# VH-VL binders against o82653r152to333, part 2

Target 1, 182 residues: o82653r152to333
Amino acid sequence: KSLNVGIIGPPNAGKSSLTNFMVGTKVAAASRKTNTTTHEVLGVLTKGDTQVCFFDTPGLMLKKSGYGYKDIKARVQNAWTSVDLFDVLIVMFDVHRHLMSPDSRVVRLIKYMGEEENPKQKRVLCMNKVDLVEKKKDLLKVAEEFQDLPAYERYFMISGLKGSGVKDLSQYLMDQAVKKPW

## First folded at step 1 (VH-VL)

Design ab3 (framework fv_acasunlimab_arm2)
Fold by ESMFold2-Fast, scan of step 1:
Structure ab3 (fold): chain C 182 residues (1-182), chain A 120 residues (1-120), chain B 110 residues (1-110)
Amino acid sequence: as target 1 above (182 residues)
Amino acid sequence: EVQLVESGGGLVQPGRSLRLSCTASGFTVSSNYMSWVRQAPGKGLEWVGYIYSGGDTYYAASVKGRFTISRDDSKSIAYLQMNSLKTEDTAVYYCARDYESWLDEYFQHWGQGTLVTVSS
Amino acid sequence: DIVMTQSPSSLSASVGDRVTITCQASQDISNYLAWYQQKPGKAPKRLIYDASNLETGVPSRFSASGSGTDYTFTISSLQPEDIATYYCQQYSNLPPYSYTFGGGTKVEIK
């Protein structure tokens, strides 16, 4: 069994740290080509005969680059065209940064991805870097901010660096691989 | 081609109501964030409010409780309902497409504006 | 709300001059800033988005840079058709906070 997981989030959301913690080690850089789009493989988690493959969605990373607008737009559009090809989509953001200085682009991504259910894909919202947040009450406040978005079936509070919450996310993903198709 | 056209402006007395329309073409209104921005004669730009793709609305403090943003997805029209109008609401009102998704840019497209004059 | 302080309020320059306008945000806006050109009787036209990205079809003499709280807009060689009022706008805050515009800079030819 295999499960293809896309991770969407801004630069420095902690995608690589999370993937590395789940897998245990970094993997050699690899790309998976889907139609005309190539996605970077972040890592592979294996348990028995089940594999969970994590892919980066590069669109957000290129938005503020010094490259020409035409090239950036094409890459972003191709990446988004392929989003629905993932079995699970993880929308990830830095919750500590959100509490200090909310990023309007990040909030809009969370709301846009959360507004409409996609029957072909499971979506979850991951609040990363909880290890940097001093008060648990603040984490609950952020969760309440996004709790009415119907497309997210789960909300995870995690620390990709420290491992908090990662086991629950990993178990959720393995369960999705077993339950597929859904 | 994305096009936005405002209509419904005119002369209105203080305390009365007026509804502005923003007719959109070239994109799906229900999938977009639509903003209203106003400009008093000879003054700068002031954001009024927006409607989120999912239907939720948000307003600047100066108009909250008096103005309501809505949309008719079947007609591709966004509305600004202005109640309890004050002379300070006199301005050219613009509608602007905020964005559709991560693919699109913020406030790339604006309408031509419609003048609202509030006076006795 | 985030306050945008734009300087100067007006300036006069000669054709071919380098013109610089600045915007300072009261808090870090993470490059979520646009620059607009507005000619009399017309709607604002976006020239720059995400602090430094030039809109398609906008002449290369327009450029912008900055990060955090300090942002700059430059016209490298002023042309007669560039006479307008220019505005910066932050879109870093989302509700319950408003988008805010700078006060504008009126650019005129000497």
Scores: ipSAE 0.005, ipTM 0.492, lowest interface PAE 11.4, mean pLDDT 78

Design ab4 (framework fv_acasunlimab_arm2)
Fold by ESMFold2-Fast, scan of step 1:
Structure ab4 (fold): chain C 182 residues (1-182), chain A 121 residues (1-121), chain B 110 residues (1-110)
Amino acid sequence: as target 1 above (182 residues)
Amino acid sequence: EVQLVESGGGLVQPGRSLRLSCTASGFTFSSYAMSWVRQAPGKGLEWVGYIYSGGSTYYAASVKGRFTISRDDSKSIAYLQMNSLKTEDTAVYYCARYPESDWDYTGFDYWGQGTLVTVSS
Amino acid sequence: DIVMTQSPSSLSASVGDRVTITCQASQSISSYLAWYQQKPGKAPKRLIYAASSLQSGVPSRFSASGSGTDYTFTISSLQPEDIATYYCQQYDSYPPDYLTFGGGTKVEIK
């Protein structure tokens, strides 16, 4: 059994720290071409005959100032096509940074990925670096900010560096792998 | 200095058609979305629709199917084609520039002076 | 789909008074909100964007704040030239892309 997991988020969201904590070992980079995009393998989690493969999804978030954009809907559809080969998509951001200095690009990414359900792909929103947040109520406020987005099946509050919440996320992913129909 | 100049407004009977033009100058027109916003006499602002730099169009429900927005980048003109006009379409029509980016959208940063459209028998 | 409720619909104040206008969105709009000033017979002028950013050239007596669903616009010391109708506008709606305005607040001098 195999589950392909894409991780999308801004630079410095903590993707490598999270995957290293889950799998314990970095793996060599591997190229997977989907449409016009290549994906780097971040790590592989193996338990028994079940395997969860984590991939970085670079370049989907940022747009340089000065570009004229053709179509917001076309962009959303293009991003969807680029990631549609993943069984699970983790949308990850630094919640501490969000509370101190929100990045409109990160908020846009969260909303775009969360707007429409895809029956073939499960999506989860992952609030990373919760160990840096002093007040637990602030985490609930951020979750409340995004609570009405229908595409996110679960919300995870984690520290990829310290490991808090990571066990719940990794167990969720393992459960998704074993649930897949054959 | 950015300028937007609307033209084509006037008196028109219900059920007829009218085309408005918005001539732009002072910026790279092809890089911006262009919007139409209207205001009925004594009432508030209502978004009508807009056209992205690439040509994709979006409309308010009240005008969808009746109004069409288009652009001619070679002439720096945006158009609003209004068909099947109703008395409720009576308003001052403004052309407005809408800066577009994936992540950093601002509101309408420059507006034209507006052109009055009166739909009456 | 996002409804903007603006209050009050009108107000009268004296020169030098602090004027506060509020705008409430039917759902979170993540600070993608602008404020416009429209003087009688004129086109609207943008004063604020991104909920709190003051447009270049706009007097510092104008300010705004807010997040989520609740937004506020303030004139710290009302001047005669500030007589106008003020509108909030959300630009958070991505597909479908519906830009909605508040109902407006007419500011008059007593």
Scores: ipSAE 0.000, ipTM 0.466, lowest interface PAE 14.5, mean pLDDT 78

Design ac1 (framework fv_acasunlimab_arm2)
Fold by ESMFold2-Fast, scan of step 1:
Formats: sequence, structure tokens, C-alpha cells
Structure ac1 (fold): chain C 182 residues (1-182), chain A 120 residues (1-120), chain B 110 residues (1-110)
Amino acid sequence: as target 1 above (182 residues)
Amino acid sequence: EVQLVESGGGLVQPGRSLRLSCTASGFTVSSNYMSWVRQAPGKGLEWVGYIYSGGSTYYAASVKGRFTISRDDSKSIAYLQMNSLKTEDTAVYYCARERYYDSLGYFDYWGQGTLVTVSS
Amino acid sequence: DIVMTQSPSSLSASVGDRVTITCQASQDISNYLAWYQQKPGKAPKRLIYDASNLETGVPSRFSASGSGTDYTFTISSLQPEDIATYYCQQYDNLPWRGYTFGGGTKVEIK
């Protein structure tokens, strides 16, 4: 019927650009609450009788002025408590920023979400903004940094802005909707 | 001026309960992370748990399920409710404030500590 | 769980000596590490934060460095008032891991 997809990552990771590229229909503003966490609908991809609903996980960004690690700890906790809510969890980050100036909090989020498999949820790591990366071999180097994380079923290299790799991600998600056991 | 004062320590038998209080002055408890850290006699420091500004709590594995941290924002008091006490819980208990913003997680102010002795 | 291994557990040095204490994390803690001084009967006092930043008002003879999993704390010229136990502490941003302290290093004058 439908596939609920959570997207976790900083706002500057390009969540809106990615979902805009995938979305086939407009969605009225809506939210879903898990415990104390509210999830905003980013968009809906519709094909035939199948819908893929994208949700943002709020609280997963650092405040620019005066932000600290305690802020990200609270954000990670909110994301963690919502993990079981989604059929698929996309962990997304800006790979160009990672290569130039890694954010240790983002790296920790990636490792945390990737360290344990969840039989009821599929997780993918999405390296966004590949269009900004000068050398393609550097993308493989980043993938190698995270290759030993057992929870990520797939690693996607995309440009949400330019559309590169987005069709592969969309097809993966539609395939998950079809395989959904309920 | 920022000040933290612990109270409520004492002698208690194994299996019983005790509540510690941490009275804060010079800042708003609800706007900060408040931690409890303990130190057994002659041993090192061990983090016990914290309550963050949004109200959620986290605990060290050794105390999870037995200890509860709470706060009364109107009185600027943080609490540590200790249930099912064990002899290994004997320690000086400190409350500590975590600095607001930037690279948080280090403690900028500590109370003087209160001794909890769990013995028969 | 992040384990902090601190060494040595104790040391004895003369006034004016250079004292070095090390702290090793079981995983990369990305410079989220503080150093504390604790004198007998007193609460700890923070000297260093973010691995290498000296707290305001702390003497310049105290310094620290390191990255990843390996961190070092140094007193360049030991003074009598520096007799204390020193602790490192990691501050992880993951909720289930909490904070961990090193085992402490007792610094004594010969």
C-alpha cells in the first residue's frame, strides 16, 4: 500500500532537493508523531496504487550560532526513538563537505545508525552532492570509510540538485514497497 | 554566581531507597543539562546519568532501572532518586552542570558532593 | 560503550619536572575530551576542554593535545599546588553511550 521513508541528516545535506526530484505529486502539510517527536511530510511519490511517503526527522541539525554536542545528542535520541516508525531509513549527508571538512557529529550519526541491523527496517546511506566532488575516486574512499557498517543494505551516490543517481534510489524504494510483507 | 549544592546523603541499608537533591543558583536548571557523577571511596569518577533541557534522561548501565533523575524547574532543583540500593552504590555523589552551547558535554560547575553509604 | 584508558595510575615527580599523562579512547571521540584536576576532599575542576583548549584562569604550564583515540595532558613545570588526581573525560554525542572518565592519575611531589 504505502512505504514510509524517514530521512535523517543535516538540513544542508539536501533533503528537500532530493525529495523534490523524486516526488510525483503535491502533498498538503502533514505530520506524524512518535513519542515526543513530530515528523513533517516532505513529499509523496506515487506510481500506480503504490505510494512512497517521505518524512523529515526534525532535530537532526546543529544550530550555527552557539551550537554544541548536547544539541546533537538530543537530536540523535529523537531520531533513535522514531527508527521503528519507518519501513526504510535514509541516512543522508553532504559528501563534498565531508571530504573538505568532516563533521564528527555527522560521522557518529552515520556509524550509530549503521552499527546494528534491524530486521523490520531497511537502512541506506546516501552520499549527496556528488556533483560538487572533483575526483570520483574520492567518493569510493568515503564509501570505504563506512563499508563495514552492517545495517546499511545499500550505499547511494547522488546529486539531489542535478538528479544524478536519484532514479536508482527511487527504484530501490519502489521495489521495497512491492516487497513489503503487509 | 553559579552554585550547586547537593543534599540528602546518608547511611542506608541495601535494597532501600534514597533521594538526593541538587539546588542550583545563578542559572536556570531547565535550560541546562544536569548530570550526576559519583566517586566510590578511594576510586575514580563514574558518570551516573543526566537530564537534558528537554526533560529526557539517560543513565549509566550500572544504575539503569534503579535510579531516576528529575527536576523541579520552579525551585531550580535536580533530583536523583535511588532505588534498590546496593553496597557498590556507596560513593560521594556530585551534581554537575554542563556548559550551554559550543562543544558541550564537559562540566563547568560541580557541587561539593554528598556521601551515600549503603551498608547493613 | 567508550572505554577511557588512562596512564599512569600514579606518578611521583620533583618540582619543576615535566609531567605527562595519557588517555586512550576505545573509539574515535573527535576531540570531545576534557581534563579535570581533583584535590583531596574537593570536587573536580575543569582545566582543559575540546582536547586542547585551556580554561580561562588556568596557568599556562598546563596543556593538552591529541586527536582520534589518543590524547595527552602535560604539566610543563610541576608546582607544589599541582598535587592532585587528574582525570580525562569523553563527551559522546550518542545518547546510549553517556560519558566516561579515565581511571585517574595521582600526581605527587617526591
Scores: ipSAE 0.000, ipTM 0.454, lowest interface PAE 17.3, mean pLDDT 78

Design ac2 (framework fv_acasunlimab_arm2)
Fold by ESMFold2-Fast, scan of step 1:
Structure ac2 (fold): chain C 182 residues (1-182), chain A 121 residues (1-121), chain B 110 residues (1-110)
Amino acid sequence: as target 1 above (182 residues)
Amino acid sequence: EVQLVESGGGLVQPGRSLRLSCTASGFTFSDYYMSWVRQAPGKGLEWVGYIYSGGSTYYAASVKGRFTISRDDSKSIAYLQMNSLKTEDTAVYYCARDKSYWYDESGFDYWGQGTLVTVSS
Amino acid sequence: DIVMTQSPSSLSASVGDRVTITCQASQSISSYLAWYQQKPGKAPKRLIYAASSLQSGVPSRFSASGSGTDYTFTISSLQPEDIATYYCQQSYSTPRYSLTFGGGTKVEIK
């Protein structure tokens, strides 16, 4: 059984720390790309006969000036929501930064990806760096902010650096993999 | 030692109100969701509702609009306000410690002893 | 809401027997499943969390497995103190956290 997982989020979201914690060892350089998009392999998690492959996605939806690129927007959506490309999409952000200094581009990304269900791709929202949040009640308020977005099947609160919450995310991904032909 | 103690149960007539309390000790109360679960005499378990650490609530369809869950983290107490009571609300009501955002293990690891609510004329 | 179908509703077995109870979810719950034991007149006690993890202090004769929509709970060698009603419960979030219990299985000794 295999599962392709794309991770999308701002550069500081902690994507590499999360995958390193799950996998332990970074994979040698490998990529899937065209001239306009690229997917670098972040890591591979193997348990028994099941394999989960993690891919970094380009942050095109988070570029500093994105409002005036209608055709680029369509291309990014086709690349990142394709069943042929990723079985699961993890939308990840730094929850501590969100609490201190919210970035409207990050909020837009979360809402855009969460607005409409895709029956051929599972999406989850991952609130990373919870270890930096002093008051846990603030963490719950952020979860409530995004609670009613229908495309997110699950909401995870994790520390990719410290490992808290990572077991639940790993178990979810392994469960999704068992639904795929091996 | 983690403890949950329910109080406030009793006999009440249909259409009236009753408030249950759940006093918690032995853990950081504000870190946890708190749930209420009920069990009618001789029947199975039915989830009633929960409250987040941040105060947001969610309810089973059977009680939505009639029951309200609240909490006072400074006193480590969760409340269940039951309005417009019906005979089918007769049950033992349990307070249960739900998930923590840090460690979502599934299910309730600690339960109170339960308090009986009888709704009858 | 996610419906949990538990079977059988009751069973009778002898001391030392292997007892198996099953629980089926109306949709995938990604191992967000717990198993409880409830003895007469007492509050439920969680025995299993995350579909297969044994709660601290619970005897090793209790075990569970499953994934997706199908879950199983087993008592490898039934003891007299195991007479109780057993319940499964899902706690899967999509996007709101909702909870449902199975109908319960009453375990009695012959």
Scores: ipSAE 0.000, ipTM 0.482, lowest interface PAE 14.2, mean pLDDT 79

Design ac3 (framework fv_acasunlimab_arm2)
Fold by ESMFold2-Fast, scan of step 1:
Structure ac3 (fold): chain C 182 residues (1-182), chain A 121 residues (1-121), chain B 110 residues (1-110)
Amino acid sequence: as target 1 above (182 residues)
Amino acid sequence: EVQLVESGGGLVQPGRSLRLSCTASGFTFSSYAMSWVRQAPGKGLEWVGYIYSGGSTYYAASVKGRFTISRDDSKSIAYLQMNSLKTEDTAVYYCARQYWSDKYEGAFDIWGQGTLVTVSS
Amino acid sequence: DIVMTQSPSSLSASVGDRVTITCQASQGISNYLAWYQQKPGKAPKRLIYAASTLQSGVPSRFSASGSGTDYTFTISSLQPEDIATYYCQQYDSYPYRSLTFGGGTKVEIK
């Protein structure tokens, strides 16, 4: 069994830390090309006869200053086209940074990816760096902020650095590989 | 047609409470986020807070902890519960609709007529 | 909060004049800006969204442009029914932070 997982989020989301924690090893440089974009392999998780391959989706990088509405929309549209290539899409952001200094571009990314269900792809929203958040109540408030988005099957609260919640995410991904008749 | 109608305004003493209602008609209320915006006599517009279709709320710092926004989708009504009222809260209060599924067009497309709240002794 | 500075605070012009109002954000807002018209005793009405997109049904004499932190709203040929206060509003911080309005520009006919 194999499962291709794309990870989308801003540079500060902690994609590498999460992948390293789940995989426990560096992978030699490898790539998969889609449209005009090349997806870098972040790591491979193996358990028994099941493999989960993690890919970065660099097309959704958000910059401090944008050119304008059309530029931001175009970047999101380009990323949208490439996401159909994965069995599971993880939309990840830094929840501590969100609580302290929210980034509207990150919120727009989360909402755009969450607006429409894709029958061929499972999507999950991953709130990373929960170890930095002092009150659990604040995490629930953020989760409630995004609760109406129909495309996210699951919401995960994790610490890629400390491993909190990572086991649950890993188990979900393994379960998706087993259930893959689609 | 699509419309919003505010009610519940009036004269109230400082320190007291008042609840405003915003009744929606002509559209699927449950699909839209709703905001409250106020305007003190002779002054500009000030955003008060909003509520998502799912119930999550956000408030301006000036009212946080004193005001609560809620909604009843079965009745197509949004509420603004105003506690610990101050003279500085005197204003016309408007409810306004945001297009839920288009975050790129998050500005207010439909407004109510407003309801006057006067906080005075 | 993102602070919106609008100028001028008021102006008087003649019918047929070109009127220009400016709005400056304390940080980049990536064209997430709307313009509203508020006639005396009435609720505001949205004229422009996404910095330059005209609301359907709004006369073409109204236009707007800008990017980054600097935005402009123009009435190409002022009409008597345009007597109103005009407000800019940023929504770059939507939905998790305060939406903020400019201070308003009162437009009067001479």
Scores: ipSAE 0.000, ipTM 0.479, lowest interface PAE 14.8, mean pLDDT 79

Design ad1 (framework fv_acasunlimab_arm2)
Fold by ESMFold2-Fast, scan of step 1:
Structure ad1 (fold): chain C 182 residues (1-182), chain A 120 residues (1-120), chain B 110 residues (1-110)
Amino acid sequence: as target 1 above (182 residues)
Amino acid sequence: EVQLVESGGGLVQPGRSLRLSCTASGFTVSSNYMSWVRQAPGKGLEWVGYIYSGGSTYYAASVKGRFTISRDDSKSIAYLQMNSLKTEDTAVYYCARLWRYDSSGYFDYWGQGTLVTVSS
Amino acid sequence: DIVMTQSPSSLSASVGDRVTITCQASQDISNYLAWYQQKPGKAPKRLIYDASNLETGVPSRFSASGSGTDYTFTISSLQPEDIATYYCQQYDNLPYSGYTFGGGTKVEIK
């Protein structure tokens, strides 16, 4: 069983730390993987007969320095082409930064990815760095902000650095590997 | 090729209702953002509303509560149901496809427009 | 709502002249601006998107620039076929306030 998982989000979202935490001591083939033309291999999680491969996606925001919006057609094409390659897409952002200083580009990415269901790909929204948020009720407010987006099957609140919520996300991914095709 | 064709325009009395249709070809209406834009005689362009691919609708304040956008996915038709028409609603109504990502967009394909005249 | 103020409302120029039209947004729209050309009796045609990007197939005499709240559209050498009304349109006012157009600029030959 195998599952290809793309992680998309801004450079500060914490993708590598999350992947490192999920992979842990179960990394069997990570050293054999190399970068793709549009994706960087972040890690491989092996458990029994199941393998989950994590890829970094440049996406709309990560491709262009300074988050420029000069060519919407090119940004859209890059994002759409890259996401077609994954069984699961994780849209990740820094929830503490969102609460302190919302970035309209991050909000637009979340909504863009969340507006259209894809029957061949599952999407989840991952609110990272919850360990930095002082009041837990603020996390619920952010979840409510995005609750009506039909493409997100699940919403996860995690700390990639501390490991909070990571077990639930990894179990979800393992379940998807077993169930596909869906 | 992409084509949008509006129909249903005409003369209608104030307070009455009228439904416009937009028949799309070359793409699927249910997987795109369909918008209505109007232009009063000799005036500028005014966005009316849209229906996004997931089905939710959004409207300009001037028509909210009176106009409803819907679609028939099996026929590739988008509709604009106009209720409680006012003389100020007199305009050419364009059906337009919205190029929408990042929660924003511009109009990439337009129909020829259909004239709606609200008068006694 | 974001208000788009377009100037001038009309202008008359000679063939070969440089024509400049401006749009001012009531708030920062982060380059989410398009420019349209509308000839009499026709639907609008988009010439520019993302404030400065020229659509494929549109003549290079058309250009645009700007950022923040101030945007400019230029025709470097006016041709007879350029006679039309031009509109700017912002697309940074979501999710429900919608899209707003400038009032339009009617360009005519004197």
Scores: ipSAE 0.000, ipTM 0.473, lowest interface PAE 14.3, mean pLDDT 78

Design ad2 (framework fv_acasunlimab_arm2)
Fold by ESMFold2-Fast, scan of step 1:
Formats: structure tokens, sequence, C-alpha cells
Structure ad2 (fold): chain C 182 residues (1-182), chain A 122 residues (1-122), chain B 110 residues (1-110)
């Protein structure tokens, strides 16, 4: 069984740290192309006859000059086209940074990906770097901000650096691989 | 080894006061939030309130203004001061350790005391 | 106030049966849900936290899943010692409504 997992989010969301914690090592440089889009392999987790392959979505790197909604929409739509190749999409962001200085580009990405269900793809929202957040109630405020987005079937609170919550995410992904037809 | 023991329950008349104590052992009490949960005879569980390790308190609407939660970390004791008692406050009162590990998504009560019965009746 | 609706209110099953209990929240609670077991005359014991995470020391026959407003708890192979009332509990709300319990499901052996 195999499962293709895309991880989408800003460069500092902690994607590599999370992937390294789950798989233990970074894979040799490799990529996959669909139409005009290239995806970098972040890591592969293998257990028995089951493989979970993690991919970065480099097309979602946003710069300050692209701050406006119209530019964000174009970048997100390009990412949408490429993410159709994944069985599971992890939308990941730095919750501590969000609480201190929200990035409207990241908020719009979360909402856009969460607005409509995709029957071909499971989506989860991953609030990373919870180890940096001092007060629990602040995490509840963030969860409440995104609670009405129908496309996210699970919300994970994790520390990719410290490993907190990562076992639950890994188990969820393995369960998705088992459910997938060969 | 990790234990919570409630005391102070009994029969009281409506309108009076009663103080419950919860003595903790086997863990670093000062590092944990503590919760009170009650259960009326034959009914389900109802959260009453909790106190964070830093001292901040929160209460269910049904008891706010009447009940006060406090703690003495030097003695490893949590208290529930119940004022203006009503017949509907009759219940077994449980003390529970609240896990506040947001970094793992772990919220809720992981260690419970045996409970102490409070009967409010004439 | 977040209302937790738990079903069924009671059930009878045989040793070895699969038992499933459901819990529905009146609004999304983002997996801030725990499951508790209460044996007759005893204090509750937490079995599950964060909707699907098994408490340390709890047997693997207990499992749970769900998201948003709909949550389930399963005992894969009922044992005599599992006779108890089971409660779900949300911790998503802010004060004063931080915690709401479901009505409970009483599990009995036929």
Amino acid sequence: as target 1 above (182 residues)
Amino acid sequence: EVQLVESGGGLVQPGRSLRLSCTASGFTFSSYAMSWVRQAPGKGLEWVGYIYSGGSTYYAASVKGRFTISRDDSKSIAYLQMNSLKTEDTAVYYCARYTDRWYSGEYGMDVWGQGTLVTVSS
Amino acid sequence: DIVMTQSPSSLSASVGDRVTITCQASQSISSYLAWYQQKPGKAPKRLIYAASSLQSGVPSRFSASGSGTDYTFTISSLQPEDIATYYCQQSYSTPPEYYTFGGGTKVEIK
C-alpha cells in the first residue's frame, strides 16, 4: 500500500523538521512532475508493506511583493492544480507566529483549502510549534478561527521540533494508507 | 502512587456553606491544574470549575458567584468553597487533575479522586 | 453552550462483541474531545484524549475517532470488566462553558 502526502504552508512552518521526526532521515534529492509542476520529496516512511511519501509544494512560496488578495488567489489556484496528485494534504502553519503577527497570506491559504470538500483527497490542518505558545486558551482562539472550514477532517496540534503530537498525525496517515485501495 | 483524596462532604441545609478539600500525593502538585466535577444521584457528570497552576479560576455558569476554587501548593491541597447551597447542588463531588498539555492536544482529567458526597436538604 | 448528544443511552452486548458509541456536538469542537469510563460506584477514568489518542495503560481494544461535530468510541471485543457507563467530554469552549459532558452510555452484558 502507498500513500502520497502533500505538505503545504509557508517556508518557516516547520515542514522539514516534522518530516524528519516522522521518518528519521531526509531522502536523496528527488522530484516528481505533473504537467508544469515539480514536487520535492521530503521523506518516505515505510512500515511493513506500507509506504507514506511526503512531498513539499514549492509553488506556494509567497513574497512580500505578492501580498494582495489577487496575487494570493493566483498562487493558491496554481497550488490547487498540483495538489490533486496527493491522497492527503497537510496544511501547516506556525501557530505561535500566527498569534503574534498573523500573515494574511497564510490565513487566506488555510481558508481557501478548507472551504470546499474534495472527495478525492483528505485534508488536515496542522498547527505547528505549539511548544512556543504559553497559554492554552490562545490555541483555542486559533482553533475557533478555523472551526467552520468543512474540508478539514482533522486538526492537529504539534511540535515538529519536540515531537509532541507527531505520533497521532503519523497514526492517522498510516490509517489512511490502509483504507486506500491498491 | 498518584492519588487524590477528597474530604469535607456531608449533610448541609439550603443557604449554608461547605468547604471541600482535595489532598494530592505522588506528583508535583504545583505543576498541574486542578478541576472539580460533580454527579447528582443517578445522573451524569457535570463540570464545576478548575484552577490553573498559576491560580486563575474558571467556573460553570450554574455555580459562578457561589463557589470558589483555591489551592495551597505547599500542602498539595485544592479547595472548593461552596456558598449559598441549593438542593440541586446535591451530588458526589470529584477532584481531578487537569492535563493542560496543549502541545500534545491533551486536554481533560487524567487522575480522579474517589469523590465525596454532599447532600443539601432540610 | 455546546451541547453534547450521546447515543445510545444504554446497550446490552455479549462478551467478544464490538460496541460502538457516538457523540455529536452542537458545533465544531476541533477534536477537543475525551472519552471516560465510569464503573459502578467508582470515579471516572479517562480512556481517550484529543478525539483519538489512547491514554497510557489503557487496553488497545478501546479506540475512538471523529472530527468536527461527530465522534465515535469503539470497544473491539467487549470484556466483562468493561461493564460501565461511558461519557464523552468537550474542552473546546471558553469560560464559563469549558467542559460539557455527554449524557452517558450504559454498557451491560446480556
Scores: ipSAE 0.000, ipTM 0.434, lowest interface PAE 18.3, mean pLDDT 78

Design ad3 (framework fv_acasunlimab_arm2)
Fold by ESMFold2-Fast, scan of step 1:
Structure ad3 (fold): chain C 182 residues (1-182), chain A 122 residues (1-122), chain B 110 residues (1-110)
Amino acid sequence: as target 1 above (182 residues)
Amino acid sequence: EVQLVESGGGLVQPGRSLRLSCTASGFTVSSNYMSWVRQAPGKGLEWVGYIYSGGRTYYAASVKGRFTISRDDSKSIAYLQMNSLKTEDTAVYYCARDIRYSYWSGTEFDYWGQGTLVTVSS
Amino acid sequence: DIVMTQSPSSLSASVGDRVTITCQASQGISNYLAWYQQKPGKAPKRLIYDASSLESGVPSRFSASGSGTDYTFTISSLQPEDIATYYCQQYNSYPYDSLTFGGGTKVEIK
């Protein structure tokens, strides 16, 4: 039994730190080929006979890194097409950066993914790096900003680096694995 | 490889209805945002509305309640149903593929059809 | 709605001249801006996206820059085939992604 979890968000969201903290068995660099699309495996969390496999959504960038428009467009299109392949999609961002210097592209991502329902996929919004936020009330303001988005089943506040909130996210994912009908 | 071809334009009287078609080839319409953009004779471009891959539609205030966008995925055709036509709706109507650069960047047009003229006159 | 103010509405220049067109948004649009070329009787063709990125196959004499509310489009050395009307278009409107175009700039050769 396995649950495929996609993590989408800006490069600085802390995907690797979160995955490393959650992973019970770390997997060497590997790719899963589905149709014509490949995904990078970030890690595997194992509990008994159940595995939660974390995948990066390659090709989603907030800035250009020397690739031409055609290359970036192709990578982004492939990442969009592959999003529906996951059982759970985690939309993750750095909440401290959001409070200090909001990135409108990140806000667009959160709202776009939150408005578009997919009955075959669970979506959650993950506010990472809460350890960097001094006032807990500021976290509630951000949660309120995204409160009315119907596609997010859960909102998680975590520190992937320090482990705060990670247990609740892990439990949610394991529960989804048990409920998985396909 | 990508082509968009509009059809269905013509002369219609005010208050009547007209349906435009946009036939797509080289891609799947259900996988993309499809937009309609119009241009009155000698005037600039005006966005009309779109349908996104999930099927929901959005419209400019000037046409909301009168125009409906739909698609037939099996035929790879997008439609613009125009009801209660006004003289002000006279324009060349273009269909455009609205392809996201990324989820963060929003929408933009990369391919357009050649347009179909709609004249609303008595 | 975000209003796009484009200037000038028309200009006449000589072959080889540098041509600059500007767009001002009524509110910040975070570089969600494209520039289109439309030749008489033809559909618009995108030349620039994300404020400054050149579309594949578009000549390097076309360029654009800007941030916030102020954006510019430049043709460094005007050629006869560049005669067209140019439009800016923002795609930052949320929640509905309501798209608005500038009024257009008609570029002609003297």
Scores: ipSAE 0.013, ipTM 0.514, lowest interface PAE 7.8, mean pLDDT 80

